# Ledger of designs, part 21: VH-VL binders against q8is19r433to663

Target 1, 231 residues: q8is19r433to663
Amino acid sequence: GSNIIAQQITIIDNEMLMAIPPSQFLHKSFSKESKSPQFHDMVSKFNEWARWTSSEILSKEKLVERVVTLSFFIDLAKSCVELGNYNAANAIVGGLNHSSISRLKLTWERLSTKVTQDYDRLLSLFDLSMNYKNYRDEIKSTKAKIIPYLGLFPKDLIAIEEGNDNFTNNNLINTEKFRLLYQTIKKIQSYQQPLFTFKTSEPIKQYLKNISNGLSEEKDFHSISHKLEPR
Key: E = the ipSAE of ESMFold2; O = the ipSAE of OpenDDE; V2 = 0.75 times the mean of E and O plus 0.25 times the DockQ between their complexes.

## First folded at step 4 (VH-VL)

Design z2 (framework fv_amlenetug)
Fold by ESMFold2-Fast, scan of step 4:
Structure z2 (fold): chain C 231 residues (1-231), chain A 123 residues (1-123), chain B 108 residues (1-108)
Amino acid sequence: as target 1 above (231 residues)
Amino acid sequence: EVQLLESGGGLVQTGGSLRLSCAASGFTFSSYAMTWVRQAPGKGLEWVSAISGSGGSTDYADSVKGRFTISRDNSQNTLYLQMNSLRAEDTAVYYCAKDEYYDFWSEYSFDYWGQGTLVTVSS
Amino acid sequence: EIVLTQSPGTLSLSPGERATLSCRASQSVDSSYLAWYQQKPGQAPRLLIYGASSRATGIPDRFSGSGSGTDFTLTISRLEPEDFAVYYCQQYGSSPLTFGQGTKVEIK
């Protein structure tokens, strides 16, 4: 089911998160692939989760199978949130929000009310209003191990770097700027902890690691979508 | 050069629907949040909706929430605004705009704008 | 929602003069999240300043921004003929994003 798959996704995401050296979050190294290869490996995997979501739904020519698959990915994103994997959950929501998927009115109309409510809660959780307030409030209240949404790290670090000078008006080191950077990096490091309770399913893990070899390319999503539901 | 080209505007009756498109070129589309901003005739700018680079996060002005849906297709470099249950007060020029911030998790100041497409809603 | 009030509504000035435009917020806005735009008739807006004081790419140095809290200012040190336009401030520190009502800078 979705729980086993969510667990394997979380193992993969955590292994990638653990592999990122702290230096890749310093001096805006994350803005250049050559300076932050492990960070960009994780960005690439985030994009693969999103593309996998859209591709699997679009692979279903029969409406009933497409509804089942859409329901599955909503449940999968919910399971990822329950396991503390906000990164994969947001990626899957990105795949569901893709214009090739969001336009499939006949498919969305056939979702159960429960699944529709689950999706609305996911949209609310990742709503960008008030600088991701709902998401930030959620992760502040959680005491369990989490994999945070990767996309906010570059945003927070760039805001600190660009919003604060390296030196005060007296040419002294700006201790407040470096305190904020230090705290942000230490918070990132606090998430880089091993997972102890999940069992590896090697076949599922290997499938998910190599997910891209069976997927439709994003450039084809539009044409596939219109073939399925021309409107 | 960065270019944004809106299309899909026109005349529609109250209660009707329109889908606006914004074709983007000259930048890595998926790395930037996008927005729709409208301007009623003779009035100022009003923000409508925003979407993150990945599409995983969206936001809407209260006046359009539940009626409008923002989406994007990063492979086609296109932003969309599906407008349902249109009202006379939705009459405006609609602009798409690119976030100034690099790395797709944005700040929502807008460095490039399309030329706008007029939507007229009449009874 | 944060309401931005711009003043004056209209500035009538001659080329070569200094223009000072005000934007006041109904509640405090972190200066990191305040932008200024220029709009000419029939044209899309153009970003001038972001983060209250950072000049956008390609914007001449005669444009400068300042301010913090609830009071922000756009200054054009020496008006050129092409600077006669409507100017809008925008906050992006909280949802919904909001714009001021605009200040028109017109030829005297």
Scores: ipSAE 0.013, ipTM 0.595, lowest interface PAE 7.8, mean pLDDT 85

Design z4 (framework fv_romlusevimab)
Fold by ESMFold2-Fast, scan of step 4:
Structure z4 (fold): chain C 231 residues (1-231), chain A 122 residues (1-122), chain B 108 residues (1-108)
Amino acid sequence: as target 1 above (231 residues)
Amino acid sequence: QVQLVQSGSELKKPGASVKVSCKASGYTFTSYAMNWVRQAPGQGLEWMGWINTNTGNPTYAQGFTGRFVFSLDTSVSTASLQISSLKAEDTAVYYCARGYSGWDYPYGMDVWGQGTTVTVSS
Amino acid sequence: SYVLTQPPSVSVAPGKTARITCGGNNIGSKSVHWYQQKPGQAPVLVIYYDSDRPSGIPERFSGSNSGNTATLTISGVEAGDEADYYCQVWDSSSDHVVFGGGTKLTVL
């Protein structure tokens, strides 16, 4: 199971990453959907991975099925990390850590100790503390070909843009500032490489591309959660 | 206006400790990695390591673990290098140098401090 | 463990072209940065990413990098170019910055 699905998610994420033109990271273009459609397609897909995770778990009225589904998504996130797909792994962990899911005490207490430990490792990896310290350390020690968490690029680019003037004292363009922006973009481009090791499963790939069908909206998650486990 | 200003020269006895500071100005401190580079008298440039100014994570080159500590005070845009249990072999000019911060980018050192001379007397 | 090899010295007459080499195994797959250091001064970045010039560096300075050798080229050499020159790469396999041993450029 989860490994084949993680492979298809990684194919989709990599295709989307490769489709983003470098210009969409320039001049804060990523802040406007009209100026960065491919970047926002990938952001939208990240949000779909998270919503899919929460929605699937909440769709299981039977406790046993809910436990199986929760365990599956923890294993799926772990498989994504093993394949170097930190983007999808973080999205899935976001869905698992949603308040509507984390409150399901009866479901969580039925997980095996191994799965619980796997989830704790994932939470530690994607912890926001110290500007994603654990994640950045992991990336530093990992494979050359990864799909990084896309959300850190806008954060880093905004920090460079807002922390440095566009012009020197002579009213000339600040080439050092723009070189830093360029180097960040070149780092992003270094991740935009094709994948040849995974076989495409068209049925699974198409399902994952269109997972929005029948997903619950986030505004409904709390209500559904309390119906499943009222305390 | 982008500059790194280091603390003044130090003359120390063997066994003492020293703290070299490097104050950044003219840019967002946490957007750039800070490297430490040593140059012994008459020798070349030797990379000691770097510190990620956003995460506080230091990375030390071989030979610079234990007695050497990189630290930050982001409230005043300052990086520091502390050397404990000083030895004669630590006599050198110590430089801080700005690299890019964010995605494991400590190289391409475009702005350098003026250097701090540390002399360990015999 | 990655090592960059530079000649210890290069001599050139004023107005001629100086070439300083930086040897490394498959260095053409890495990005090379070059620093100029004059006596009593901090290093100055003169070339980075193989061939890019920072603001304020004269166009007489150029770089190239292919195979096992990177080269810093200084055309129309002036007395003021006399300095030590260092090449530098990032070795991702060891997660380390590596400097060459330095080349003293003498303008006769």
Scores: ipSAE 0.000, ipTM 0.405, lowest interface PAE 18.3, mean pLDDT 83

Design z5 (framework fv_romlusevimab)
Fold by ESMFold2-Fast, scan of step 4:
Structure z5 (fold): chain C 231 residues (1-231), chain A 121 residues (1-121), chain B 108 residues (1-108)
Amino acid sequence: as target 1 above (231 residues)
Amino acid sequence: QVQLVQSGSELKKPGASVKVSCKASGYTFTSYAMNWVRQAPGQGLEWMGWINTYTGNPTYAQGFTGRFVFSLDTSVSTASLQISSLKAEDTAVYYCARGYSYWDYYGMDVWGQGTTVTVSS
Amino acid sequence: SYVLTQPPSVSVAPGKTARITCGGNNIGSKSVHWYQQKPGQAPVLVIYYDSDRPSGIPERFSGSNSGNTATLTISGVEAGDEADYYCQVWDSSSDHVVFGGGTKLTVL
């Protein structure tokens, strides 16, 4: 099932997270791929998880197969959360929440009540309102090893950097600004820990590493969606 | 057919209150945020905020706290905007719009037809 | 607060190409959405996620976004394309949606 696949996704995400040097979060290095290759590898993989989710669902011409696939990805995202992988879970939810997928009314209405409730919980968890309050509260309350949503770190670092001057009005170093930057980077580093309990399945891991092979381009998603279920 | 249908135009005196409704159909109501956008006469679009349709939690843009309240009735797939203590400056067309929350994609793909609220003595 | 800058008006002859710009600091790192609003009507999403078209939007509409400028391009402009066009992003620092001031496209 979904649990073994979630484990392999988490191994991949953790290997990528561990590979990011802290310097790639400094001085807006994350804004340019040439200055932050490991960070952008992980961003690329996040986007691949999302596109994989949407592409797989859209590849199913038969309604029954589309319902099964949609249910699978909801369960997969839930499994990722249970393993502490908020990064991949959010990516998958993003793929499910894409307008080309969300419009498939016939598919969504045929989901079981349990799967619909699981999806609603995931949407609530990753809701962006109040600067991702639900997600931030969740990760603050957990003491387990997690892989956090990677995209939130650049946004937080940019907000701190651009919202605060390097110097106070007295031309002194703004120690509060640099404390916030340091705390954010230190928090990122605290998540860069090895996984000791997950067993690698090489066939599944290899498939997931090369998942971009055969994905539909996002620009084609809406045309495919409307062929499957016309408005 | 995915659509948002809003309540009819309102003419109010300063100090009154108004409630604008937005009824959704053709999709799972709780899977999308509902945004509120205002457009004063001859002006551009102003984002007022959004409400999480699953949790009921609202987020208000600066300038739209206090007198403005976003609410839901999920049993009839309806979002509502209430404006209390109306002022002349509240005269505008108010739109509801369905939104997304995904990796920098916070676009609004389905819009209500708009509700004109006129505040005059 | 984050600011998006659009020219207030653009004029174009029928059949020619119109380009409407949306300026913002490092806007190329954000996702830009474009709305068309005709007089007396609600806005209509014409481009989302920088360059994708919703179902029903003609291929004449395209978008790009890089550096500090996003652009909505309308090729083979028709009289029916006369409208106000708004760009929009989500600003992570304030957790809110930001609209540009709008550009009135006139087809002469």
Scores: ipSAE 0.000, ipTM 0.417, lowest interface PAE 16.8, mean pLDDT 84

## First folded at step 5 (VH-VL; framework fv_cixutumumab)

Design m1 (at its last look DockQ between E and O 0.67; V2 from the best seeds 0.00; counts 0 for: pae O 8.0 > 2)
Fold by ESMFold2, look of step 5:
Structure m1 (fold): chain C 231 residues (1-231), chain A 118 residues (1-118), chain B 108 residues (1-108)
Amino acid sequence: as target 1 above (231 residues)
Amino acid sequence: EVQLVQSGAEVKKPGSSVKVSCKASGGTFDSYAISWVRQAPGQGLEWMGGIIPIFGDANYAQKFQGRVTITADKSTSTAYMELSSLRSEDTAVYYCARDYTYYYMDVWGKGTTVTVSS
Amino acid sequence: SSELTQDPAVSVALGQTVRITCQGDSLRDYYATWYQQKPGQAPILVIYGENNRPSGIPDRFSGSSSGNTASLTITGAQAEDEADYYCNSRDSSGNHVVFGGGTKLTVL
């Protein structure tokens, strides 16, 4: 079921999180792949989770199969949240919200009430409003191991860099700016902890590591979507 | 640190119900499941069910399906277990525990003794 | 149901090594977790996720698994280790929690 796949996704995401040196968050290094290869590996995998979600739904020509597949990915995102993997959960939600998927009205209207409720809760959790307020509230003050949405840290670090001068009005070093940067990096490091809970399923893990090999290209998504539901 | 504080001991008659509370402090209530485990006198541990509060999903052991109701109130950080149609064999200590998604229980309440007698 | 099987009792001489075992088909797919319980007290977590000790658990406690069997090993057993020990894991469906029947450890 969706729980075992969520476990393997979480193992993969945590391996990548653990591999990111802190230096890749300094001096806007995350803006260049050559200066932040491990960070970009994880961003690339995030995009693969999203593309995988969209591509699998679009691959189902029969409405019944497409509804089952849509329901599966909603359950998968839910399982990722339950395991503390907010990074993969947000990626899957992003794939569900792709314009080629969100327009599939016949498919969406056939979801069960429970699955629809679960999707609404996932949308609320990852809502952009008020600088991801719901997501930030969810992970605040936790003592549990989580894998956070990685994409939020560059946004926070850029905001600190652009919102603060390096020197004060009297040309002294602006220590508050550097304290804010340090706190953000320490927060990232606090999430870089091993997982102690899940057994690896090597066949599933290898499938998930190689999912790009069979996916439709995003450039084709709208054409496929219109063939499935022409409205 | 996370602490789980349970409601006090109960004496109940057969056929009635009991509702035990479990209040969490010192961590996010939504991050972990809350599991309920009972132990009859001189007997082993028995999982009854649990709840993951973020989605409101309760998960019940087959033996208790239909007799137990597990709920959570996020505003008070409190989980509840209600067991109906009580019998003498329901006499036990009832524990709540913080549970990492039904894999391991790292924080336990002190237990609530429920005695069913007439 | 007794999907996880433990011996009901085991003894160890003070300072010696003891293994407490837990057997079940679900252990091929899921780790066993181990709890210690002393009379009149709530259980405490001793070992999870194969061989991980929570903070405050002595390093004489370790876990291992092979096939459908998990083991809790206590090296250099001490008097305070006398307790009941429970394994737990997921059931065969993977949806529910199950406990073994418990093993009473006596330190001689």
Scores: ipSAE 0.179, ipTM 0.690, lowest interface PAE 4.9, mean pLDDT 87
Fold by OpenDDE, look of step 5:
Parts: C-alpha cells; structure tokens; sequence
Structure m1 (fold): chain C 231 residues (1-231), chain A 118 residues (1-118), chain B 108 residues (1-108)
C-alpha cells in the first residue's frame, strides 16, 4: 500500500536532508551546484519524485489502470503529509499538477469523490498564495519531526539577503539581517534529525532510490498524454 | 502547553449511541492524528481508531468498523468519537490522544467514562 | 490484525533492573512505543522509537528491539515506577494501531 511506500520515501528524503551541511545554506551557496552538492542531490530527488508520479500515470494505457494509479499517488501524497514529509508530498503534488496530467480529463473524472477531495486538500495545503501561507501555518504549529519543503529555504534566505542591507545608514553591521539568516539556518538544522518511527525495508528503499531508470522524460509527457487522451 | 479536554461522563442504555468530544487547547492537532483508545474496568488499552483532521478521513480498528464514527472539526480543534449499538461490554474509560502518524501518543485527555447499563 | 503480547506481571526489587518485553510480528517492521499508566490516570508516553525518551522521563528508562520483540528496561527501579506498562505499534498492515495486553510491574 501507499503507507509502506511513503515510509520508505520518507526514510530516503530524511537521509538526504541530514546529509546537507548547514554551510551550503550560507552565502547563497545553494545557488551553485559545485558549492552545494548535497542540497542539489535532494533537489534532484524532489524532481525525481515528481517525474516518477507523472511518468507512472502516463505509462498506463488503459483508463482503469490510469485511474487506479492516479488514485494511488494522491493517496501517497496524503500519506507523506501524514508522516510529516511535506517535501515528498509537494513533489508528488507537482507531478499530479503537471499539465500533461491535469489535462487527462477522462482519468480525473473517474476518481472517487473521496480521492478528489483528498487531492483538493493537498492543493490547498501547498497553495502558493501568500507565499505558501497554508503550508507555513501547518509546519509552524507542529513540534514533531518533519521533512519540510526544501524549496522554500533558498527563497526565504534570498529574501533576507536582498531585503536587508549588510550595513546600516550609520555604517554599522546590520546585526538583524544576520540574526534572521542564522535563525533560518538553525530552523533547517532542527529538522535534520533521524527518524525513530519505522524501520527500513531495504528492498523497497533500494527500488525507490533507483526509480529514475525507466521513467519517461518530461519532454515526452505531453506527447504521451495526448496519445492517451486526445483532445 | 497542549491539552486535550474531553466531554463529561455518560450513562447510556443498551442499543443507544454515545458521542464523546475531544478539544485541543493551547495548540492544534493539524499536523497530528487524534486517536481514540478505550479501557474497560480492570482491562488493557484498546485502540479504536484515529483521524487526520486535515484530510478528515478516519482509520478504524477492525473490531469497531461499522459501529464507530470518528470526526474532526478543524475550526474548533475538536475531535469526536461516536459509538453506536452500545452494549454492556462498551462500559469503559474512553481516551483521546494526540497521535503523531500513529506511532506515538504524547498528549492524552483525562478520559471520559461511559457506562452502559439497563 | 496483528497482536502484541506481554507478560501480565513482573516484579523487581528496589534499585534493581527489570526488562519488560513485547512480542509481535509487526515489530519486525515498526518500532514499539511504551506507555506507563498508574491507577486512575491516563497513560504517559515513556519510550518511543529505538530508544527515545520524551522530556520529563527519567534516563533510567530505555528501549531496545530485536527481531520481533521490543523491550522496555528500567535500570535502578524506583518505588514510583510501580505501574502498568503497555507497548503498542502499528499492525503488520501498517494501517492500524495495536496495544499489548499490558504488564503490571511491582516494585518490592
């Protein structure tokens, strides 16, 4: 089921998160792959989850199978949220929201009401409005171990860097700017903790680590989608 | 500090239904599940089910499927457990607990005593 | 669904070490969580995961796992440790939570 898969995804994501040195968040190091290889590894995996989601759905030529697969990934995203893995959840949602997937009207129309509602809740959670307000509110209220959406940290750090001068009008060091940067990095570090809830399923974990093999490339998604459901 | 405040004791007749509430104060349960656990007199703990408030879908123990309904109101941070077709064996203390991904329950309500008697 | 089994009762002398064990197939895939319960009170989380203590839980409490078993160990039992201890975990499907039958610990 989706729960088992979500658990192993979470283990993988958490390992990658813990592997990122805090220094890669300093001085916009994350903007250069050579200066932030572990950060970019996790970003690549994020994209892989998304691509995996879209690719798997598009691989189903039969409508019934496609509906089942679509339902599975919606449930998988939900399961990831339940585990506090917002990174993977958002990646999956990204794959679901890809234009090649969203255009599959015959497939979406056959989803159960419950699954559709679950998807809507996921969209609401990861809504971009007000700078991801819903997501931010959600993670702010929890003290439990989570895997945050990684993409927001660079954005937040850049906002601090660009929104504040290094020096004040009196040519003093802007300590507030650096305090904000420090606090953001410390928050990241607070999430870099091991998981203590479930055990590794090595076969599943290894499968998920190597899912890139056999996936369709994004450049082919629309062509495949149109073939499946011509419009 | 997060606390779970449960509704008061209930006395019910066999065949009736009971609905117990669990309100979170001092915080939210948005990122958690709310589990319901009961304990009959002199007996052990028994998991009944849980709900993820964000999604509104509940998981139930097989023993109670079809007889228990768990719901949550995010706007009031309140979870509910309704048990129907009550029997004497349902006499127990019913606990709600904040449950992180159904792995551990770190905050518990004080329990609600439900007595089923003719 | 899967079940967890515990000894119904164990005793330990004051200051000595006692181990309470939980057994079940689901423990091969999931960690056990341990709760302490005293008469008339709600359960209290004491150990979760491999060996994690919540804030406020004394360091004399520890957890371990092996195969299809999980254990709660109290090293240097105190009088206040006399209570019922329950293990729980997800069942084999991972979709439900199950409790052990509980172990009554007597401190002599």
Amino acid sequence: as target 1 above (231 residues)
Amino acid sequence: EVQLVQSGAEVKKPGSSVKVSCKASGGTFDSYAISWVRQAPGQGLEWMGGIIPIFGDANYAQKFQGRVTITADKSTSTAYMELSSLRSEDTAVYYCARDYTYYYMDVWGKGTTVTVSS
Amino acid sequence: SSELTQDPAVSVALGQTVRITCQGDSLRDYYATWYQQKPGQAPILVIYGENNRPSGIPDRFSGSSSGNTASLTITGAQAEDEADYYCNSRDSSGNHVVFGGGTKLTVL
Scores: ipSAE 0.009, ipTM 0.554, lowest interface PAE 8.0, mean pLDDT 91
ESMFold2 (binder alone), look of step 5: mean pLDDT 91; pTM 0.943

## First folded at step 7 (VH-VL)

Design k15 (framework fv_cixutumumab; at its last look DockQ between E and O 0.81; V2 from the best seeds 0.00; counts 0 for: pae E 4.4 > 2)
Fold by OpenDDE, look of step 7:
Structure k15 (fold): chain C 231 residues (1-231), chain A 118 residues (1-118), chain B 108 residues (1-108)
Amino acid sequence: as target 1 above (231 residues)
Amino acid sequence: EVQLVQSGAEVKKPGSSVKVSCKASGGTFSTYAISWVRQAPGQGLEWMGGIIPIFGTANYAQKFQGRVTITADKSTSTAYMELSSLRSEDTAVYYCARDYRYYYMDVWGKGTTVTVSS
Amino acid sequence: SSELTQDPAVSVALGQTVRITCQGDSLRSYYATWYQQKPGQAPILVIYGENNRPSGIPDRFSGSSSGNTASLTITGAQAEDEADYYCNSRDSSGNHVVFGGGTKLTVL
């Protein structure tokens, strides 16, 4: 089931999150892979989740199987959200929203009402409008262990870094800027905690860690999609 | 401090329904689940089901499937548990609990006593 | 559906160590959660995950797991520790929450 897969995905994501030193969020280190290898590893995995989602759906030549697979990944994204893994959930949603997938009208039309509703809720949650307002509202006050969407951290830090001078008009250190940076990093660190809910399934975990094996390349997605459902 | 406030004690006839409410205050509602657990007199804890408000879909124990309905209102941070076709065996204290993704319940209501008698 | 089993009753002398064990197939995949319940009160979370204590829970409470078992250990039992203790986890399917039958701990 999607729940078991979501659990192991969450274990993987959390390990990656915990492996990122706070220093990689300082001085825009995240902007350079050489200065932030762990951060970029997690970003790469994020992209891999998305590519995996699209690739798996596109690998199903039969419409019925494709519908089942699409439904599975919607449920998987839901399960990730239910586990507090917003990072993986958003990655999966990204894969689902890929143009090669969204154009598969025959496939989408055959989804159950429930699955469609769940997908709509996922889209709402990860709506980009107003700088991810819905997502931010969802997580802003939680004390629960979650895995936040990693992509917003660089954006927020850059906004602080570039929106504030290092020195004031009086040539004093801009303490407010550094306070904001500190608070943001502290928030990130607060998420870097171990999981304590479910245990590792080594076979599944290893499979998911190496999920890129056998996946289609993104450059081929549209071609495959058109072959599946010509227009 | 997070608190769960439950509705008051209920006395019901067999065959009727009861709806218990659980209002959360002092914390987030959507990032947690609300579980319902009952305890008959002198018996152990029994999980009935739960809901994660963000999706609004409930999960039920097989024993209560079709007889229990769990709902949540995010706007009021209130969860509800409705049990229908009440029997004498349903006499119990019903607890709501803040449940992190159905893994641990760290905040409990004080319980609602439901008595089913003819 | 998976079940969790506990001994119905155990006793411990004041200041001594006692271990309450929970057994079930689901514990191979999920961590156990432990609750303390005193008469007329709602349960209180005492241990979750492998060995996590909520704030306010004394450090004499600890958790451990092995195979299909989970254990709650009280090192240096106090009189106030006399209570019922329940283990809890997801079932093997991961779709439901299950409780053990509970263990009544008597402090002598």
Scores: ipSAE 0.728, ipTM 0.882, lowest interface PAE 0.8, mean pLDDT 94
Fold by ESMFold2, look of step 8:
Structure k15 (fold): chain C 231 residues (1-231), chain A 118 residues (1-118), chain B 108 residues (1-108)
Amino acid sequence: as target 1 above (231 residues)
Amino acid sequence: EVQLVQSGAEVKKPGSSVKVSCKASGGTFSTYAISWVRQAPGQGLEWMGGIIPIFGTANYAQKFQGRVTITADKSTSTAYMELSSLRSEDTAVYYCARDYRYYYMDVWGKGTTVTVSS
Amino acid sequence: SSELTQDPAVSVALGQTVRITCQGDSLRSYYATWYQQKPGQAPILVIYGENNRPSGIPDRFSGSSSGNTASLTITGAQAEDEADYYCNSRDSSGNHVVFGGGTKLTVL
């Protein structure tokens, strides 16, 4: 079921999160892959979770199978949120919201009311309006271990760096700037903790680590989507 | 720190229902589960079910499926457990607990005593 | 098979070491969690995630597991450790929470 797969996705994402040295967030190092390889590994896997979602749905030529697969990925994203893995959940929602998937009207109309409501909640949670306000409110309200949406930290760090001078008008070190940077890095490090919940299933983990080996390329999604539902 | 405040003790007749509240204060509500655990006099702990408020979908132990309803109101940080068709064997202390996604319960309410007698 | 089994009672002499065990198939996939309960009180969490202690739990409490068995160990048992101890985990399907039957620890 989707809970077991969400557990193993969460193990994989947490291993990548814990592997990122804090130096990869300093001096805008995340802008260059050569200076932030572990950060970019996790970003690459985020994109693989999204592509996996879209590719699996598009691989189902029969409408009934495609509906089951769409429902599965909505439930998988929900399970990821319930495990505190917002990073993978956002990736899966991105794959579901891809234009080649969202256009599949025959498939979407056959979802149950409950699954549709769950998807609407997921869209609302990861809505980018007002600087991800809904997501940020959710993360602020929890003290539990989570795997946050990784892509938001570069935005925050750039804003601090560009909004503050290194020195005040009085030629003193701007300690507030460096406090803000440190506070953000400390926040990231607070998420870099082991899981205390469930154990690895090596067969499932290995499958998930190698999902890209059988996936359609994004460049082909539109043509496949049109072939499945021409209107 | 997080605190769970439960509603007061209740005395009920067989066949009626009881609804126990659990208000969370000083902490997060939406991504932690609220679990309900009961304990009959002289007996062990028994998980009844729980809810993770962000999606509002309850998870029920098989034994209680059909008799228990667990809900959450995110705006008030309050969870509710309603047990219907009460029997004398439902006499117990009913605890709510903050549950890390159904893996471990790190904060417990003080319990609500429900007595079912005719 | 999704149930957790504990011995009903265990005794230990003051200052000695005791182990309380919990057995179940789901412990191959999920960590056991341990709770202490004294009469008239709510349970408190003592061990989670194999061997993690919440704040306020003494060093003499530790956890371990192997295969389908988890253990709570109390070294240097003290009078205040006399209580009921419950293990809990997920059932074998992973869908529901289950508790063991509890172990009454008597400190002699």
Scores: ipSAE 0.315, ipTM 0.726, lowest interface PAE 4.4, mean pLDDT 88
ESMFold2, look of step 7: ipSAE 0.264; ipTM 0.721
ESMFold2 (binder alone), look of step 7: mean pLDDT 92; pTM 0.945
ESMFold2 (binder alone), look of step 8: mean pLDDT 92; pTM 0.945
OpenDDE, look of step 8: ipSAE 0.608; ipTM 0.854

